VHH binders against Phosphopantothenate--cysteine ligase 2. Designs and how they scored, part 27

Target 1, 323 residues: Phosphopantothenate--cysteine ligase 2, of Oryza sativa subsp. japonica (Rice) (q0j7n5)
Amino acid sequence: MAADPTTGGGEAESFFRAAPPLRDQDRVAGDLADFVARHSGSGGGGRLAGVVCVTSGGTTVPLEQRCVRYIDNFSSGQRGAASTEYFLKAGYAVIFIYRRGSKQPYCRFLPEDSFLDLFELGEESDIQVPESHAAVVKTAIRNYRKAIDEGLLLKLPFTTIFEYLQLLQMVGTAMNCLGRQGMFYLAAAVSDFYVPWESMAKHKIESASGPLNMQLNQVPKMLFILRKQWAPSAFCVSFKLETDPDILLQKAEAALRKYGMNVVVANELANYKDVVVMVTSNGRTTVRRPSKEDDVEEQLIDLLVEMHSEHIMQLNQDVHKLT
Below, E stands for the ipSAE of ESMFold2; O stands for the ipSAE of OpenDDE; V2 stands for 0.75 times the mean of E and O plus 0.25 times the DockQ between their complexes.

## First folded at step 8 (VHH; framework vhh_lunsekimig_d3)

Design k2 (from z4 with E106V; at its last look DockQ between E and O 0.62; V2 from the best seeds 0.71)
Fold by ESMFold2, look of step 8:
Structure k2 (fold): chain B 323 residues (1-323), chain A 119 residues (1-119)
Amino acid sequence: as target 1 above (323 residues)
Amino acid sequence: EVQLVESGGGVVQPGGSLRLSCAASGFTFDRYVLYWYRQAAGIERELIASIYREKSTKYVDSVKGRFTISRDNSENTMYLQMNSLRAEDTGLYYCATPYWTEGKYVDYWGQGTLVTVSS
């Protein structure tokens, strides 16, 4: 029978059954299993601060199977990319689920249009970086190579809502074994509605025949499923973005209660780079960057790492008292 | 279809050596962490060695220094070199990997290869 659209569990199972297969699923599943296994205990003589799944950028909802047109839930990926850099600095291993073409860790200084301006040709067509950019590029290369070569950063790309949710399911279930040492930092802009794959036009939709009518289904309540089923012990952070500041904190507090999140980070579209409000069961904490040259994510991540450390310690305290 | 087939088990005298193989198919072998487990009669299966995609390794204390896990990604085969074998090493040896299917990770196992350490 068809899934009941009003139930969260049945809707999720129906969504995944109908979704097109994840491209490179087996390779992704192998990379993820290997990554989680390497970071699930102490092996190298030091304590890892934690493992975090960062989601970044916005999903698309394709309108054709051979997609030309789509509905885009826009996000540049600034929050996720910057936050990943600070999580890595804090000693986390990071699984970075990102929209293809969005901002990337260590590459946020790159121009959108003039990438080639970072390079010049020298004698005999040697490729070099102008002195004006050399220090920034060197630092970015060093940090990126360290993260990749030491196995601390796993990057998993998506474009569509189908890819995103399949990746989130895979990562959520894989990270369950990490218990309280796992964190989810869900900064991606995720679509609320989608076109079911089987009902979707195969080729480009033509405009010749008057109004386009289509039915969009609701995307399953994946925050609820993640928090309650896939990784219930993990420290979960979600984001609420609004254009209307009068309702922002009300909606953030509602989301905290509705999904059982540990933190909901509230931000306004007009100033989201400057200030955010962390909403918890204990109240609100405002985080503001000191200047436009600073990242609000620096202090935000510092505070989240502290809160996550306390979350982990709560487990250790409970275990000791039961023995 | 995912398949893991162990081979190379047999009877060996104490202090002897044996090399086990695990032939794999049906998945992207070079991307997965791979495990060796062993099971003695009446005892739960015990993870004894792990090898990651970049070929770093991890061992339990009881086999450290005596056993060496390795992988050949061109042949889709993992190995366990066992030296200085002891009677307590007797048991069924399994290769395993966590595999993604039907919305979850499931440990896949071979059927095992028997190692007997005696005269």
Scores: ipSAE 0.699, ipTM 0.892, lowest interface PAE 1.0, mean pLDDT 86
Fold by OpenDDE, look of step 8:
Parts: structure tokens; sequence; C-alpha cells
Structure k2 (fold): chain B 323 residues (1-323), chain A 119 residues (1-119)
């Protein structure tokens, strides 16, 4: 469908046309089509609660085509990683769009900087896991392998804003056939500004030329396009992060209306692990983790799963039942 | 360019067998889901079988136990073994796959191969 030029569709099309092509696009497209097709029609009496796309981590904005320097919209990926685990636990298939190097599902409790501390050499030079880490490692492996072996987890990596938005377009378009059984959980930190590829310096910008003066363009509002064109029937959750608590809820409410989101999760940078506020058309709900050992995402996802279930019940779409 | 070419259709008696082939090119074959469709005269095209990249399969009830979909990734070819053929199996059989192009998924089809089951 030709993007309605009146709804910012033209800007989005221009963005995608000008963007560098996604590496291994055909492979990614195939994997994605296979994944979605596999989980299509599961809505009748079947094991699957739905398909959710989880985005995680932050995007970079390259300053050069041969990128040495970039602007980073930093996110650890903790939210997305934790949430993916809980969605899988809730019976969803998950498409995990993630920043390279960010937190991974089932790895949150494993050492990052001291990965080798998970291993010891035995007397016969066999690799062993110390007893102190054995339980955690076993659990992680079990859960991860289950998700992969059952075809419930597809991982799609990104680094740049260009890659992220291209993947989102592909996933949105692919999931459209799922209708209301589709869900988007958009927890990635996405850059608001970028350097257009065509105007970007090809090579490393040299300092010898003097001060750098660069104008960044606004990133097209792809959430609107997701809701209106790519996957209009999907349940959509986005996140709003602010450093200033005084403007957070207002911005969340504005985003809800502007982009037509089902839920906007508002959080402050200072305490995003402890407390979040769900903003919907019906009001606000505060979610707090019970203790430091718990994840706020557990309760959050429980609530979202309930909401999504209600969303699915509103329209029985005749899905071709292949058995 | 993505291409799908069906072959193996023909005339068979009820209870007979046929094996259809779909030769594919122009995309990463081993990554994509593949479909068999059929279209009887005066009836809409229907999906009858699918095979995923790991070679798991799905069938409609009307062909379950009689038809077998398979793929050979080394040859970029999909197959449909049809046994115990019935008159109602008569139609044009199509191979299909979704393909990403110009910002959307589009189904690509072959030209079809005709299967006629008649006494």
Amino acid sequence: as target 1 above (323 residues)
Amino acid sequence: EVQLVESGGGVVQPGGSLRLSCAASGFTFDRYVLYWYRQAAGIERELIASIYREKSTKYVDSVKGRFTISRDNSENTMYLQMNSLRAEDTGLYYCATPYWTEGKYVDYWGQGTLVTVSS
C-alpha cells in the first residue's frame, strides 16, 4: 500500500530508500517469514499465547559511512532481555530485535566481564563449571535451549538506527498476518536524530579542518506507521524514558495519543528497575518490584499478557488452520 | 529474480500416485518457508501443505495421510508426493514462497502444474 503522503509516509519511504541496505537482508527475511508462518494459526486451543516482537538496547547514529565515530543512544538491554524471558514463560513466541553487545535473555545473571570465572579446568583438563555457578548455568542453558529447539525465539541483531528501523519494518510487515495475536514490545532506546546517509561523510572526519558543525535530522515517526500500516491489528507497547520526572507522564500520555499505542510504559532513568507506570486510555497503573531480587518486568508482563488476551478476544480472525 | 517452476503433473486414475516438483532459484532457499497450493475449477486457490526451513510440515485435513511435502535444500527443490489420489484432488498445483521486496513481503508463484484424476 502506498504510504499516505499526508501521514508522514513519504518521509518514511524516503528514509528507507536512502538508508544503506540491511546486511544479509534475504537471509533475515527468510528466517522471519519462516518464523511467523510457523506460529500462524496457533490461536485455536494451541500452546501459543501469541507472537511478540521485543526490541532491546540502544541505537547508534553513524557520523561517517565508514564509521569510526557515532552518537550512542545508550541502553543496557536489561528491560528487553528480562521481558523476553517472561514472555517465553507466558507461552509466547518471541522475535528479539537487539543491539549487538546488549543484555541477552537467560544471561542476566551470568558474569559479563569475567566470563571465564564460570569455568574451571579439572584434573584431566576437562572444562567444568564450579559448583557455585552450576545451578545458574544449568538453568540458563535449559531455558535457552528449550526456546531455541522449540522454535520459540528468533534473534535479530542491530547496531545502527538504519538497521533497527529496517528490521522493525520487516517484522511489522511479516507479523501483519497474525492480526490481533501479534504484539509489539518496543523497549529499545531509539535515536530521535540522525545523519542522513547521503549527506554523511564517507570517511573519517578529520580534525585538521577545524571545528565540526553538523546538523542532524529528525528520525521519522515509525511507530505511527507500524500502527497504521505495517501491523494495524497488533497490540503495541512502547516505552518512554525521561530524566525529568515532572514531564514523564505528560509525555507518555502524549505519545499514547499521537501514535495510537495500546500502552505506554513510563519510567525514570533513576529508578526504571524499581518502578514503572503503565499509561493507557483508561488511566495509569504503577508497577513496583516487590524486592531487589525480583524483576519489575514480571508483574508488568503479567498485566500486558492479560491486556493482550482481551485484545485477541475482540476479533476471532479465521486463520487458515494447517495441522 | 525469484523463480519457481512446478513439474510432474499429469493424468492418473483414482487411487494412483504422482510426485510433483518445484525447482526454486533467486533466493536463499534453505531459509524460506515453502507452500503447495491447489486450485480446482471454479474454486478459490487453497493452501494444502507447508514445509519450514528445518523441514517440519503442516497439512490441511483433506490431504493428511495421503500427501507428503518435502524439500532438498542442496538441489533447491521442493516435492509433493501424492498418494491415493481422488477425483477431488484434480486441479492446478502451485508452489509458493513469501519474499521480501520493496519494503514488503510478496508471495511468489510458479506457473502451476495440472493434476487430473479421472477414471
Scores: ipSAE 0.777, ipTM 0.914, lowest interface PAE 0.6, mean pLDDT 92
ESMFold2 (binder alone), look of step 8: mean pLDDT 81; pTM 0.798

Design k3 (from z4 with G103N; at its last look DockQ between E and O 0.12; V2 from the best seeds 0.00; counts 0 for: pae E 8.4 > 2, placed apart)
Fold by ESMFold2, look of step 8:
Structure k3 (fold): chain B 323 residues (1-323), chain A 119 residues (1-119)
Amino acid sequence: as target 1 above (323 residues)
Amino acid sequence: EVQLVESGGGVVQPGGSLRLSCAASGFTFDRYVLYWYRQAAGIERELIASIYREKSTKYVDSVKGRFTISRDNSENTMYLQMNSLRAEDTGLYYCATPYWTENKYEDYWGQGTLVTVSS
């Protein structure tokens, strides 16, 4: 299988060969195999609307093997966490690949600076939730525990680009057996460049040595490999975020064709919580939340679930006739 | 065991109305997109309507405005209200849904209910 820069196949093999091994690879492989088997077997537990891999948060590019400094792609993980809640509500099993420390499903109400404000001490040092938050916390606990206890949510953490891509490869390969019933919802902010592991300093880079020079290599085109090799029949959704609205939709349409995505969700940084544009081969659909108290992800997920069902039924040609 | 059972077909004059039902068993409706198809004599089965949740509905042009798809999730039943029926609406009507079982999604189909629009 010779390397072709346009396909990224040989570059991907080189990337994974050189990458530091995933720390808990055997445990992750076991958990993933158990999760896929649970939702692939006969019986009541296999009655799902679908299985989706949601990616969330942003990757880092470490500058040292024992990393102190890194290049960060910032994302709070709000989109992925909220969307996971709505996919679970829609009857999906979810594999949630997330940046450590990013927002989590059912925990989005947590304050960024004042976690302790959710709790207070009672008369005998017992821990209580103030009445102002009690209903929200109770609902969150109930929903989260149900998802975990019923085996509908598998959480796989990452920090680095190396961890992220290794997890994506493992999940993509494992989900191949699901065919059209699998969905990828790729909301993570993923680095385009990385420092090759073997050329990386082992320990903290000291500033007293003057200018720092290092080579950053392009991350292989992993979305292309996912679509061509790991899970070619899956329903794939990716995201495009820009600060410049003038070019946003053009870039989203280019990404749709370049990577063979079923949907590219276009966002502006200034209003991504309020409105998104779904770009498909059949045109564009604008999704707007009704108020600032609502999640745009609710309507977005509803539409994606409908589109995914049509994909599962192999209705692409017939579906464009429905309006 | 997933089953879909259609009912409500019959013979009707042009311009008349019928209401079809699709009763589901072996799974819960709440989370699935449901479809109506029809098959006229001598042609292939054709998708005509879909519904997700109670209000996300779509139709082909030939039935838009005349047919209304709906569902009652508490009764696990989907409906197709057909008004202003025409001779070309004659055919066997099926409900369908994809459903995950035994390591795959399968296309589940009912047995069909016959609608005849005769002048």
Scores: ipSAE 0.024, ipTM 0.509, lowest interface PAE 8.4, mean pLDDT 82
Fold by OpenDDE, look of step 8:
Structure k3 (fold): chain B 323 residues (1-323), chain A 119 residues (1-119)
Amino acid sequence: as target 1 above (323 residues)
Amino acid sequence: EVQLVESGGGVVQPGGSLRLSCAASGFTFDRYVLYWYRQAAGIERELIASIYREKSTKYVDSVKGRFTISRDNSENTMYLQMNSLRAEDTGLYYCATPYWTENKYEDYWGQGTLVTVSS
């Protein structure tokens, strides 16, 4: 049964109304407005490549308003981090919506748990980077600093499903003015179920009361709203991750139709770093990592950039039809 | 330094043909999408064609069937073959590419080449 588009909007509105307000919402709104304005460009029709919103990492579902316990939809953020680097390399401006603590662009090759191993104290107590790590660190710093200093990368952190969806709404709405120059690369692992805020325990749930019986509600399908309302002209890429390979492609195809995505990238949990399948209305394309030293995201992003270019060209056709 | 240099513009009669060239330098040519834009007098610059990979070409409807965009990666040159030219095709033609360097993220444009279609 095709979800009645009219019912989906009401559910989404109810969700946002009931959700706790995003911390620093005004600041985020301002940063977004400035970022989009900067890249909507007066001097030549904007950035030729466009603006892409990359979502990365997993969402948590709080079990308490003063949260001690939560359900985690785990994702390392590797996909989003890598993809952001390649989008930047391709000439995009990137809005990076990311889970706090997840992988960051240009940090993928740096030690996570042993960050201090990157540094040595010299004889004069100077901080030094060992020669073996110097090249990697320099490259990381250079690329990151450039992206930030030139205003090409906006980072927006989230933790909870509430924060994530609010940010997505804000970014979607803000990017609408970019039309077909806008892209969404939705690589975040988003929870399918949540505890409504209004029904959520305020404090830590105590174990002394016996077993915990809790019902989770389904998260509204915000991708549909993104495609239909927030940014209807944007190029949209979503991801489908399954543990069962037998149902993966079918689900990806279903998602493509149901939400009106341009591309659904299908991944198996067991080999998502090595191989992905791009699902479109025209068919399936398998993308494989050439070697263990390469990123599957490099090829994936190349293909997506091509597709997005085509998407942008369609806009120009429509304008000429109107004149 | 990234450079784009257009050439091949000139005066041609309606129904005539021109071939524009865009010589590129200072970047890995084959990894970037390239665009042809044109700007008629008093009108905003408009995108007319794009090429990413050799088989990935796109055109606006007004030039479909008449214009052909191509690239020679060995020569770092993009071309626009324009056939059956019309008066409305008159304008400055620009090549462009989004490019990332160690020092800059920006769209690069050539200086343009003038195409005049007149009887």
Scores: ipSAE 0.021, ipTM 0.373, lowest interface PAE 5.9, mean pLDDT 88
ESMFold2 (binder alone), look of step 8: mean pLDDT 79; pTM 0.781

Design k4 (from z4 with E102G; at its last look DockQ between E and O 0.83; V2 from the best seeds 0.80)
Fold by ESMFold2, look of step 8:
Structure k4 (fold): chain B 323 residues (1-323), chain A 119 residues (1-119)
Amino acid sequence: as target 1 above (323 residues)
Amino acid sequence: EVQLVESGGGVVQPGGSLRLSCAASGFTFDRYVLYWYRQAAGIERELIASIYREKSTKYVDSVKGRFTISRDNSENTMYLQMNSLRAEDTGLYYCATPYWTGGKYEDYWGQGTLVTVSS
């Protein structure tokens, strides 16, 4: 009965109250507060293009408190990792909320199954990178180290739906002070359902007893809460992936209205690397990669940066009206 | 649980120096940005200095060059060295940090330490 965008808040508070606490919560909260403060207007006018929260990878739904089994919303994290690289290139500071083990910024070239192929053993047992990879690895190291060491990239890992939503709440509320300079790029594959922590089996569920029945509750509609309560002035981008192209754009348009998103990026499963459709209140824009060797994210991020710049300019107009 | 305790305030002549301390507990001190604020009578608190976890700093123009913020992560203590003090520096000085209360970030404050710059 929570189809109305105005009805989500109480469920969210109940969810967070019942959730297991974040691992290392205070350290995460400190890192985040420090990162946001560094890039806010408290130190004078920022020269950044903006600050973006990118979510990436997929959540798990644990089936036991001492978890052995879980339901997985799989995503490799390719979209979020690639987009983070392009946001950093465009002059953004990035908060990267990512599934542990998913693709990482600047590491997308790494072998998925054969990491040791990236290395070879030379004479005298020294370790080196094969010449075929040397330039790419050097560039990746330089770019990653620069982003981290200059305080432009903050990485916040998750595995479970509980961790993901707690991190999203923390980031959403922290970024509120950035106003229109903040962006959310919500590319993670987030479960619609979860097992409530109190209802969950404590230990490994044994398989010998026949069919398993479990209670799953709907995950609260956090996009609504983010848009209405945590960071109402931020530029918000979400994703819609469908197998059926006939309903994809209609669902993207519905999501735009229901959650008050600035952009919904629509993908078909069959070709999501090749083409996306950006759905806005002004219409649709198709983005295609020039070739299979290119990232569709390059042009997508360029366009989002431009739209976000216009969104920030509306803040300037609003400030003038208040004076 | 979070505690911030300022000390080191007092009465000083114009041109003099004071060193303020902020003893902290109840949070992971080395991960947080830390602030000094000051408040003159009848005026809202003013942020005057920030120190980030990697020890980079920012200052408001009115104190730049005269005040130095620093932190000692091993002792969970932040400092403000104030030199070349002026009458307009008189006020209550607070240390602060943005702290996560389980649903909201809020600035947590000490009780303040009074600095009076007078003849």
Scores: ipSAE 0.716, ipTM 0.899, lowest interface PAE 1.0, mean pLDDT 86
Fold by OpenDDE, look of step 8:
Structure k4 (fold): chain B 323 residues (1-323), chain A 119 residues (1-119)
Amino acid sequence: as target 1 above (323 residues)
Amino acid sequence: EVQLVESGGGVVQPGGSLRLSCAASGFTFDRYVLYWYRQAAGIERELIASIYREKSTKYVDSVKGRFTISRDNSENTMYLQMNSLRAEDTGLYYCATPYWTGGKYEDYWGQGTLVTVSS
């Protein structure tokens, strides 16, 4: 039974209506509108390749409104962080939707747990970076500051499934005016199930009452809505992660058809850093990391940029045929 | 509620100058892009200038070098300094900003202010 496309829209609307409002929504909305407006139109001297929304990290599902306990779809954010760097390098402006605490662009090679090890106190009590780390730190700072100062990177943080989906809706609708110049790179680990906010316990659930029985609802299929309503002309890339390699490609192909994605990147949990498979309507392409020192994302992004370029060019041909 | 109120329009001779103001309220002013539009009689509304949150600006060619868009975030006010006015600059001038309405962005407009350039 083909899921009635009309039912999906209603479920999504109901979800957003029932969800807690995004914190600082007006500020976020303003920042986003400003960002998109800056990068809309060919008039800036540097050939912007496009605008890409990169999602990164995992979503939490709160079990309480005043959340103490949650279900976590854990992702380090490595994929999204690396990919953001390569998109920026390729000449894109990037909207980076990321899980709080996940990996950040240009920070992948910096110590996470020993941040202070990057610094030494000199004789005059000046803060110094050890020589061994100086080059890496300098490069990171340079690249990051450049992206920020040039207005090429907008960062939007999330924690919960509610925040993530609200941000995605906001970014999707904002980017619609970019048409085919817009891209979505959806690398976040998004929860498939959630506790509706209205039915959620307000306070910490107490253990004294016995075992906890809780039903989780399915998260509405927002990718379909993104493709059909929010940004129908944008180039869309999604990820499929499985622990079972035997079902991975089949699921990726199914997702491609079901949601109308341009590309589904299939990866296994066991080797997602080493190898990915790009699934398109035209077939499958395996991408392998050349060495342990390289990022699989470099080659992946190169291929995607090429595909996106072709996607943009098709529009120009259609406009010329109509005139 | 988002509100934009234009002022400063009037009658001016060719070669003259006017300064328009747009007073804004109901949103985080310093975070939003702002636009000036104008509409001449019998012509569609056209975007003529934009100013971003960092105060960078864009202009259409017809007003470049003559008009200056600016903003004062402390006063929640945007300005349009118009110099060397021409007859073709006659029209209703509107302030606008995109605003998130809980499901989509919509452009919010002021009531407009009339600029008439006549000899």
Scores: ipSAE 0.854, ipTM 0.945, lowest interface PAE 0.5, mean pLDDT 92
ESMFold2 (binder alone), look of step 8: mean pLDDT 80; pTM 0.788

Design k5 (from z4 with D30E; at its last look DockQ between E and O 0.83; V2 from the best seeds 0.78)
Fold by OpenDDE, look of step 8:
Structure k5 (fold): chain B 323 residues (1-323), chain A 119 residues (1-119)
Amino acid sequence: as target 1 above (323 residues)
Amino acid sequence: EVQLVESGGGVVQPGGSLRLSCAASGFTFERYVLYWYRQAAGIERELIASIYREKSTKYVDSVKGRFTISRDNSENTMYLQMNSLRAEDTGLYYCATPYWTEGKYEDYWGQGTLVTVSS
């Protein structure tokens, strides 16, 4: 039974109404409005290729309102972090929606667990970077600072499925004014199921009562709403990750049709760093990294940027036909 | 509740100067982009100036070099310094900001302040 597209909107509204409010919503709203306004109207003469929203990392599903326990949809955020760097390099402004604690742009080559190993104390108690790390650190700082100082990178953190979807709604709605110049690169691992907030235990669930029986609801199909309501003119890319290679492409094609995506990137958990398959209405394109030292995201983003450029040009043709 | 209140309008001669103010409340002022609009009689409302949170500014060509938009975050107030006023600058001037409410962004407006440039 094809889910009635009209029922999807109601479910989404109910979800947002029932969800806990986003912390610092006003601040986030202001930052986002400022960012989008700054990059709006960069018509024909500006160096800006467009604005892309990159989502990264995985969502948690709280089991308690005062959350001690949760279900994690795990993702390292490697895809989103790498992709953000390449989008910035390609001349985009980036809204980076990311899981707290996940990989960050320009930090991929820095030690995570041994951060202090990047620093030494000199004889005068000055903080120094060892020569072995100096080049990498310098490059990271330079690139990051440039992105921030030029106003090209906005970072929006999330942890829970509620926060993620609220941020996506805000960003989608805010970017609508950009029309076809807007792009969504949805690389976050988003939970398919959740515990409704109103039915969620307020406090830590006690183990003394016996086995835990819990029903999870399906997360509303927000990608459809993004494509149909929030940002209908934007170029949209989503990801499909499967552990079973036999069903991956079929599912990707189904997702493309179901949600009206421009591109679905299909990847296997076992080799997602090495190879991805771009699925479009025109067919399939396999993208492989040239070497272990290279990022598959570099080639992927090059292709997507080209596709997005074509997407933008189609609008110009339609406007000229109307005059 | 978001509130914007314009003031400083009046009657001036061509070549004269006015300074408009927009007092804001009900949102994190320093985080939001702010706009000045104007509406002349019989003409659609037009955006004339923008100021971002870092205080960078944009102007339409018709007011460039004559008008200056600024903000004081400590006072939650935006300003429009208007110099070398012309008859075509006559109209109602509005301040605005996009605000997130009920699942969407909407522009919030003040009541406006009237600027009349007449000899």
Scores: ipSAE 0.813, ipTM 0.930, lowest interface PAE 0.5, mean pLDDT 92
Fold by ESMFold2, look of step 8:
Structure k5 (fold): chain B 323 residues (1-323), chain A 119 residues (1-119)
Amino acid sequence: as target 1 above (323 residues)
Amino acid sequence: EVQLVESGGGVVQPGGSLRLSCAASGFTFERYVLYWYRQAAGIERELIASIYREKSTKYVDSVKGRFTISRDNSENTMYLQMNSLRAEDTGLYYCATPYWTEGKYEDYWGQGTLVTVSS
């Protein structure tokens, strides 16, 4: 039952034991159990192309238990939200683990500052949508309602690194029964360091106490645990983001081998909306959007779906994902 | 603590009917998928019916059309209405749900209720 200590298994168990309880854990666990059971081969619903866990947005590292200050990783959630839309279009059921306040599927066009501009009052104070936005809003509502009503989209929010990893563990272990039909699309910007809960100040750290000195621990390498323990047969896609293009592809190729990923998507922060490089054991594939009006995720998801379909068709071939 | 308590088993003639109940507590009942399993003597437990949170259902072929699973979320109770019973339906009937505890999902089981179909 014990994981290899050098791969972080024992570190992961220690992390979860020390973490604060997940908000609404029982409700989340029930929703997730129901969702996965509905889409599994035994006793499941209709034929699906697959089930994917998409992670989106960035984690925070709180500095106090009654948190006022935190370290934040940047991510708007655009990649995860757009990709979720394309996975749903491709016939996947999606578990969307997302940072609260980040971009949402079907809502990426909505202005944050001008939300009320999407609405107007009619003659009897009826709420309506102006003609300029009507077609886009109708399409968004239709697609969202279809995904929810057909039980194809489950949304699980996080803010902190603790919540994120607790949700990932729950989803990872729940999806194990899906075998090769499961996919992980790990686009969230996850913190590398954290303050252990027991070491954390309870209340706001006062600035009048002079310089702040704080010890951060490394977050356990959950990609190892996911690949080795939680869902070893799943098709796994991770992302590598660098500001330095000189080392980006080298690091992506290293991550592919180190974690046994099926695909590592290489991104440069400056142009991640325009171009990505898919790194596989077979080589590199560059994906570019034709214009700024297009999503790079459309072709990226098309290619991933094709690769995942071939992965599902392989029997007795799971060992190659670990080498 | 999670509890599942089956009731309603008994002895019935072939062609007869029984209604089984599963009273649940200790978890958010309306959010969970719920199962009925059956275990005949000398055979492993088999899943025979599932009911999801929105009350859609799934059955194995051997019981479809004869058994009906249902749930009453206000009473935290699941039911199995068994009609047109056959001798092969004899066995111990369990309710179950997948439950999250300490890093994994495990099916939690009731103690079972015995159904005997004999002439």
Scores: ipSAE 0.711, ipTM 0.895, lowest interface PAE 1.0, mean pLDDT 87
ESMFold2 (binder alone), look of step 8: mean pLDDT 81; pTM 0.797

